VH-VL binders against q9usg8r228to453. Designs and how they scored, part 32

Target 1, 226 residues: q9usg8r228to453
Amino acid sequence: IPESAEWMNHLLEKVWPLINPEMFSSVADQIEDVMQASIPSFVENVRVASLDQGSHPVRVVSIRSLPSGEASESFSEKQASEAEHKDEPEQQRKQFYNFELCLAYHAKPVEDATSTSARASNLHLRIVFYPGIKGTVGFPLPIWVEIKGFVARIRFRCELMPEVPFLKNVTFSLMGLPELNVSAVPVAEGGVNIFGLPLISKFVNDAISAAANEYVSPKSMTIDLS
Short names: E, the ipSAE of ESMFold2; O, the ipSAE of OpenDDE; V2, 0.75 times the mean of E and O plus 0.25 times the DockQ between their complexes.

## First folded at step 14 (VH-VL; framework fv_cixutumumab)

Design z1 (at its last look DockQ between E and O 0.61; V2 from the best seeds 0.00; counts 0 for: pae E 7.5 > 2)
Fold by OpenDDE, look of step 14:
Structure z1 (fold): chain C 226 residues (1-226), chain A 123 residues (1-123), chain B 108 residues (1-108)
Amino acid sequence: as target 1 above (226 residues)
Amino acid sequence: EVQLVQSGAEVKKPGSSVKVSCKASGGTFSDYWISWVRQAPGQGLEWMGEISPDSGTANYAQKFQGRVTITADKSTSTAYMELSSLRSEDTAVYYCARESYDFWTGTDYMDVWGKGTTVTVSS
Amino acid sequence: SSELTQDPAVSVALGQTVRITCQGDSLKWYDVHWYQQKPGQAPILVIYYKNNRPSGIPDRFSGSSSGNTASLTITGAQAEDEADYYCNSWDYEGDHYVFGGGTKLTVL
């Protein structure tokens, strides 16, 4: 419903910059772990210094309510539900709300690429590379990774309960890997481009994709809100 | 086995309306969305719209907005598609299809189809 | 509106492999389904969500995707596989289903 999507987007525009970047600390840690696991031979170490959402929000492209009945459950889930509630009256059966969300992000064009404040308006990742020259302590290389764009499709299953907040559990899963476009730029004006920016961009892209893959169907994550 | 039984062939004059029915049997009607798809002679498939019988929510292709009305009766497990202001170009086979999906396996797909209803618009 | 494009016609020799391709910008992130339609019959779902087969569909049917393309592959084509094949996806921007133009497969 276009009206609903527009309403949500207006809300996001207001709320997005108010979100504490620390909320994404877990995501940053996951990305760092993946990067560490896949570190190139010429790199000794890599650290995620920060993940910040900026002030430019993601956009809800589409939201769809899905049927909660037989059509929304896998065969295995249906069997499990039937087994669990075989003797329970219909009124005692767990109620679910299912919906699908499509998100898109496009970075706002920055006129002055040298302006940190201008760049900070967009979703970005700050990473530090430690070049690994055998026998030498490499100087840290700070890199600004700008997320230029992504598209993600997410399905949610909400377990409803009669008590506030009316949500017991939320399960979500990515419907495929998100399309991601990232660019990397040196933070320091005099920084030696030790690594080709395209290689760094690819490395970061691959790392984020690998992290996201942990939530791609048939994998999922459940959050207990009770 | 789930089946979709559609109403019979229709012959209509230009400017008139046609209402095609689609009755579901062998399953839970309210748990699935129903799509309508038409196919003109020698042409491809064209999506017209969909309805959630449970919620009553319907979505329409922009091309048919204002001219098509999709409804559903849960008590009879029947979906309807009404197309008004008929033109010769509306001559086609009209299909209803059940949309199924799995939470873990992606977006909706049309797994069960009616046999189609031929609508002929002629002066 | 996102469009899906297909070759209007392809041919395959009996027992050989054929690939029918669907192209569209939206295929990078939208799911693709495939339908088979024989003359005078309703369409039948043969592949859903890129490479899933419904019950009753032979294992010679498979699906794949790469970039902005999706493909239906028939490995070991049979005479009964002669039909029109349509790719399909949900367009989230327009909130509507999109069909390809269809590909007529002839088995020689």
Scores: ipSAE 0.025, ipTM 0.622, lowest interface PAE 4.2, mean pLDDT 85
Fold by ESMFold2, look of step 14:
Structure z1 (fold): chain C 226 residues (1-226), chain A 123 residues (1-123), chain B 108 residues (1-108)
Amino acid sequence: as target 1 above (226 residues)
Amino acid sequence: EVQLVQSGAEVKKPGSSVKVSCKASGGTFSDYWISWVRQAPGQGLEWMGEISPDSGTANYAQKFQGRVTITADKSTSTAYMELSSLRSEDTAVYYCARESYDFWTGTDYMDVWGKGTTVTVSS
Amino acid sequence: SSELTQDPAVSVALGQTVRITCQGDSLKWYDVHWYQQKPGQAPILVIYYKNNRPSGIPDRFSGSSSGNTASLTITGAQAEDEADYYCNSWDYEGDHYVFGGGTKLTVL
């Protein structure tokens, strides 16, 4: 691991468990929407009850600074920026800081395979299936979904401003679909055939990948931090 | 049009150092990163490192870490590569190249190359 | 470090199609670029971002990539295409750019 990535990983070890899981609610909602659009006809509904980062952090594999300023803009952004600043001096143009991260996640083995509290230290989702005919409230079937691992390459474009906190907008984009490994486990005994767990794992994997695809370059997401 | 002009050939003794210059003309020097790539006789291309003239940030291939120093002077539009503790295996042609970049699509690529500077290390 | 592996040499008959391959784990995530180098000359860019041609590069040059493998294809090879060809990408594990070992193309 590069020396700069080691610094960030030490910081992440301390910060990761403190992050409010509600920061992931938008991601959870998007995964839920994708799943609801693709559930089989014999399933009434599906819901993402929670997405929790656990205490075992992602790791930064590499950090790569990228050019900033006028040369770092895409053709589309350059045309939009030129139109927006047509009447402004060049010295008042927006300032950007751009970088790329490669992130890896690997779930840690749990000592007690029967304990959901032990598995909660890893990144996971709780998903509830409702078998039955659509429109009828069915019996809930909760499924624990553990993220076994992923590798993702993400670019960040930070728009700077002169006032604290000096960040106005952060735009991010995925550089290709992440490599993703997902495993489904029933929360309690019974209710799910053990041969069905690989199908549930694939369904959830495909849903997360489809949600992630909405952020694959040139698609992006901008967050206002000002 | 962008052009990269490198300094002339050099003959050096083992244990000394060499500093190769790369002057850019045309375009905006501070907007692009400059790579350094070498090629030993009969061998392939070997990436050594890069610099951002705007920030002064340099990155080096691990093989050269500690022996190579890459710098840039914005006022003269010139990048420099200095290789110290020269050995006979450092005999090579040393190229500078301009990196071009698209934020949305990928890694930098080298679209403009200097003609190369031959460095010979011999007793 | 993710090494990029190329065959050291390939041959093609004049006017026929040839593929030059490049393999490496970094190619799953990062684009490949291709450079042509003739004896005694600096390299020139022939393909960037997998399959884009710079201005002035003939249409007979094309690129592709899938998984860990990238290819440079020359359709209807000409005598002037005889050169060394290098693939290039980013090694995210080693945090630096890498070149393949090069492929010497001989046009028969």
Scores: ipSAE 0.020, ipTM 0.576, lowest interface PAE 7.5, mean pLDDT 80
ESMFold2 (binder alone), look of step 14: mean pLDDT 88; pTM 0.919

Design z2 (at its last look DockQ between E and O 0.46; V2 from the best seeds 0.00; counts 0 for: pae E 4.4 > 2)
Fold by OpenDDE, look of step 14:
Structure z2 (fold): chain C 226 residues (1-226), chain A 123 residues (1-123), chain B 108 residues (1-108)
Amino acid sequence: as target 1 above (226 residues)
Amino acid sequence: EVQLVQSGAEVKKPGSSVKVSCKASGGTFSDYWISWVRQAPGQGLEWMGEISPDSGTANYAQKFQGRVTITADKSTSTAYMELSSLRSEDTAVYYCARESYDFWTGTDYMDVWGKGTTVTVSS
Amino acid sequence: SSELTQDPAVSVALGQTVRITCQGDSLKWYDAYWYQQKPGQAPILVIYYKNNRPSGIPDRFSGSSSGNTASLTITGAQAEDEADYYCNSWDYEGDHYVFGGGTKLTVL
């Protein structure tokens, strides 16, 4: 629905830079956990210093309303729902709103790659590698990871309630692993590309993908808004 | 068993409008989206649009935008497809179909189909 | 808008296996569902999701997917399987359902 996508994109343009990056702390933590779990042998530790969305927003490519939960083929869910609400008046039945979003992100070209402010306009991760053998912590190596782009399809199920904010909970799930393109850039001038940027990029890409995999259908996340 | 019963065959003149009905029986109507799909003689299936009877939200294929109107009456469990400015190329069998989906699998499909309504546009 | 491409016609000997393939960018994101249509009849859903069969559909029908392709496989083709088969998916860019051009299956 082009119209729906348009107004959402306008809203995102305004709201995106206002979002506190701390809202993404959980995502950052998950990425960090995955990275730590898959850390190369020559690395003592890896940390996500920050995840920042920048000022350049994601784009809604498409939005689609979906049928109510009752239309789901999950016979078990339908039976469960019917069993739970067998004695409840129709008015008290749980109401759901389901929809699907396709999101795309493309980083803005940065004219000056040395400008931190310019780079910060885009979605990025700051990670710190601690080279060395376990127990021997070397000098930290700060890496700037630029998210060049991603595409994701996400389904949402909203449980509605009559009280403000009219949302009891929201369940979301990724409909497949998002496409992701990341680029690692050394922060230190003259820093020896010890690991090779491609290797770091791949490592980060894999980590993000692995983190995202935790939300890929049939996995999901539910947020209680009540 | 859920069934979709469509209205009878129509013969229309060019420039006129046709309204085809699709009545659902044997299940909940409002819980499912209804799609309309047509098939010209000897041709493939072509999606026209869909409606959520519950919300009244309708989506249309771009090709038919402005010429097709899909509506639904929850009280009668009936969906309607109205196609205006009929042309000879609109001669086809028009199907209504119930859309089902699984939230967790991410797949939508049309599991119940009407038998189709033949619309013939001729001078 | 994303299109789904099918071979217009395929043949299979009785009792043999045939695969009908559907290709399109939409299939990268969405599973294809398959419909069987016999002359003068409405389409019938035969495969949905990856490899799910509605009630009444024989187990000789199976579905698979890889990359931007989806396939319907009939293992042990029967005479009654002669029909047109359509793949279908959702085009997220165009916000519409898309059908393949259909494949006419002839059972020899």
Scores: ipSAE 0.138, ipTM 0.696, lowest interface PAE 2.8, mean pLDDT 87
Fold by ESMFold2, look of step 14:
Structure z2 (fold): chain C 226 residues (1-226), chain A 123 residues (1-123), chain B 108 residues (1-108)
Amino acid sequence: as target 1 above (226 residues)
Amino acid sequence: EVQLVQSGAEVKKPGSSVKVSCKASGGTFSDYWISWVRQAPGQGLEWMGEISPDSGTANYAQKFQGRVTITADKSTSTAYMELSSLRSEDTAVYYCARESYDFWTGTDYMDVWGKGTTVTVSS
Amino acid sequence: SSELTQDPAVSVALGQTVRITCQGDSLKWYDAYWYQQKPGQAPILVIYYKNNRPSGIPDRFSGSSSGNTASLTITGAQAEDEADYYCNSWDYEGDHYVFGGGTKLTVL
């Protein structure tokens, strides 16, 4: 691992547990929406009760700088930018800093595979299925879903400005669909004997992958920090 | 139309240095990086390093770190590669190439190449 | 530094299909780019970012990757395809670009 990535990893070890899990609420909602669009007819509803990053951080495998020219805009961003600049003089150009990260995540081994407290240090989702006929009250079936690992390569474009906080916009895009490994886990909190846990794991894996696919190049997301 | 025009052939003695120039025409010089690639007679391509003319930041292949210096002059749209402590193994054709970059598709390839500068190191 | 490994030479009969491979640990994380070089000329790009071709490159050229291996495939090889072929990628361990050793394609 390069020295620049190791410095960032030491920073992440300190910061990761301090992140408010509510910062992931939009991700959880998007995963929930994908699941709800895909539920089988014998399931009344599905809900993401929580998404918690735990205390075991992602690892930065590598980081590299990219060229900063304004001419390298996505198709979608270019169309939006052209609409925004309709009356703008041509001499006013944005300033960017661009970089690329490779991230890897691997859940720490758990001595007791059914222990909820041991698994809480890893990245996880709590999902509730409501089996039953659609339009009726279903019984809640809570499932603990562990992210066993993922690998992602992400490009960031930071639009700079002279005013505090010096970052106006951050745009990111995934360089290919991330490799993703999830598992539905028979932990004590879940308390349900289900022989279909591999099917649930696949359903959740596909839903997370579909949500991630909305950010795969040339698609992107821009976050306004100003 | 972007073109890269390199300086002429050089003959050098062992222990000396050489500085090869690469003048760009067309396009915005500061918007793209310039790579330097060499090829010894009968051998493959060897990436040496690159520079961002905008920031002045250079990256070097580990093999050349300490011997190569890559610079850029925005006012003349010219990149330079200087290789010091020359030895006979440094006899090669030295190419400059523009890195074409598209943030969203991840394209960062060398799309425009100079014709090459032959550097011969002999006693 | 991570190395990109290519076979030094490969042959194909005119009109047949050939596959040139490039292998290295960096290809698990980064895409390979493919360059063609004919004698006395600078290299030209034939495949970039997965399986894209620059304008002017025939559709008989394609690229693929799996694990730590990338491949350049030429379907229906022509006499003018006889050249040296290089893969190129980012060496994440060294934080710089690297070329493979090159593959000389002979069209019989």
Scores: ipSAE 0.345, ipTM 0.693, lowest interface PAE 4.4, mean pLDDT 81
ESMFold2 (binder alone), look of step 14: mean pLDDT 88; pTM 0.906

Design z3 (at its last look DockQ between E and O 0.49; V2 from the best seeds 0.00; counts 0 for: pae O 4.4 > 2)
Fold by ESMFold2, look of step 14:
Structure z3 (fold): chain C 226 residues (1-226), chain A 123 residues (1-123), chain B 108 residues (1-108)
Amino acid sequence: as target 1 above (226 residues)
Amino acid sequence: EVQLVQSGAEVKKPGSSVKVSCKASGGTFSDYWISWVRQAPGQGLEWMGEISPDSGTANYAQKFQGRVTITADKSTSTAYMELSSLRSEDTAVYYCARESYDFWTGTDYMDVWGKGTTVTVSS
Amino acid sequence: SSELTQDPAVSVALGQTVRITCQGDSLKWYYASWYQQKPGQAPILVIYGKNNRPSGIPDRFSGSSSGNTASLTITGAQAEDEADYYCNSWDYEGDHYVFGGGTKLTVL
């Protein structure tokens, strides 16, 4: 593992538990929307009650630099640049800094696998199914979903500007769909049989994957920080 | 026009070293990473390693780790590949290629290639 | 490290369509680039990304990707297309580039 990845992992270990889970509300909403679009007709509704990162952080497996400046311009822009620019990288009109991260997550085993308090240290979602017919009073069925692990590869394109904070735009794309392993257990387990859990785990896995697919290259998302 | 001009053919004895040069003309040399790719007679392309001229950081395929050294000289816009402890199976054409990256298509590619340097290892 | 696998040889009749494939686990994460090489010459880039052609490459060349497979398609093959074709991608296991073994295309 590179020393720069180890430094970032040390920071993540300390910062991860302090992140406000509401920062993930947009992701939670997107997962909820995918689930709602795909629930069976005998289920009235589904929602993502929370997405909480817990205290056990993701790990940066690798960071790699990518070519920047002229080497990262479009074909037509490179042809014009190559005709005029002679090895002056600090003189590029726009400065983009490009890199790739590989992130891995592995949930820590907990002593009591059925305890929600013990599982809260791992990355998790709380999902509520509402079985029933629309217009009736239904009972919520809470499901605890733990992210057992994932691997994601992300490329970043950072556009710089001369004014503080010196970042204008950050664009990212996922390199392929993340590998993802989820495990579901009801928080009120006495009321739900065990046979439904693998089906629920697959349903949630597929929903998270479908949400992530909206960011897989060549699709991207740009965040304006100016 | 952008070109990568490589040094001439070399004949070497087993156990010696070879150093191949790759001089870029046109474009901003420091911005492009340089790959080295070899091709033995009748065989396919084999990636050996790369260098970022700006940082001087090199990266090598595991097969060549410990035998290959890749360097760059920004003042002359020239990259170098040195392969040591030569064996007869190192007889090949050695290409340099510049690497480009395109975020929007999600790929890395080698858009300009040198014409190749033939290295023959024989007694 | 993850290998890129290509069929060693493929034939096509003049004017017909041919598909050259490249398979490997790295292709679920990274798009391939495709290179044409004629005897005694350096490779040239013909397709990069999903289906992008560099300037000067005829529109009969196209690319596609699905799962662990990248494909190069030549629609209406011409005699000048007879060459070796290589795919290339980043190998996430070894953190370096790899080439496929190459496919010799014969135009009949």
Scores: ipSAE 0.661, ipTM 0.844, lowest interface PAE 1.6, mean pLDDT 84
Fold by OpenDDE, look of step 14:
Structure z3 (fold): chain C 226 residues (1-226), chain A 123 residues (1-123), chain B 108 residues (1-108)
Amino acid sequence: as target 1 above (226 residues)
Amino acid sequence: EVQLVQSGAEVKKPGSSVKVSCKASGGTFSDYWISWVRQAPGQGLEWMGEISPDSGTANYAQKFQGRVTITADKSTSTAYMELSSLRSEDTAVYYCARESYDFWTGTDYMDVWGKGTTVTVSS
Amino acid sequence: SSELTQDPAVSVALGQTVRITCQGDSLKWYYASWYQQKPGQAPILVIYGKNNRPSGIPDRFSGSSSGNTASLTITGAQAEDEADYYCNSWDYEGDHYVFGGGTKLTVL
């Protein structure tokens, strides 16, 4: 691991448990939306009750700076841009800082899988299924989705400004769909391991992947920090 | 048009050092990383390292760690590659190349190349 | 460290189509860039990204990718296309660029 990554990992270890899970609410909403759009016929509704990062942090596997300036999809566009801005004072040029992160997450082994507190140490989703099968007791079925692991490569473009916080915009994009390993753990109401159904796990996995796909290149998200 | 102009051919003795320069003209220098790539006679391309002239950050291929130093002077728009403890196996054409990338597709590429500098290491 | 593998040599008849393939783990994450090199000359970028051509590169050059492979395709090979072709990608594990071993293309 590069020295810079080690530094970041130390910081993450300290900051990760302090992060308010509400910061991930948008991600949770997206997952929920995708799930709702693709619910199986036997499910009337699905809701993401919570997304919690736990206390076990993601790790930075790799970090590198990318070339400064404007990235272009085409050589011609890049050259044209350079030509257009050649006469502009340096002070008026937008400054960008670009970098790439490779992130990895591995869940900490939990000795007691029945312990909610132990499981909560890891990144997890709480999902509630509302059965839609006629004649079934319309009781919500809570599902614990454990993120066992993922690997993601993310590029960032930071637009710099001279005023605090020196960041105007941050754009990020996933470089490909992250490798994701998730498991659904049945919350045992009534002993029926409903989650033994490969279908539910697949559904959840597909939904998370689909949600992630909304940020995969060439898609991106920009956050205005100004 | 952006061009990379490299220094002239070098003949060196084993154990000596060589410093090759690469001057950029026709565009911004600090906005792009510069890579150094060598090619031994009849062999393929081998990446040696890179530098961000803006930040001064350099990365090196493991094979050359401790023996290669890449520097840049923003004021002169010139990148330098110094290779020490030269061996006969270091006889090669050394290229500088400008790195570019496509942010949206995750593609890195070298779009501008110098003409190369021949370094011959002989007793 | 991740390696990129290319066939050392391929041949194509004049006017025919040839595909040069590059394989490596890094290509799962990164698009390859392709370089043409003629004897005594510096490499020239011919394809990058999904299928991007720099200005001046003929449209007979195209790029594709699948899984851990990248391919350069020349549709309607010309005599001047005879050259060495190298693929390149970034290896994030080693934080270095990796070149393929090169493919010598002969136009028959």
Scores: ipSAE 0.031, ipTM 0.635, lowest interface PAE 4.4, mean pLDDT 85
ESMFold2 (binder alone), look of step 14: mean pLDDT 90; pTM 0.931

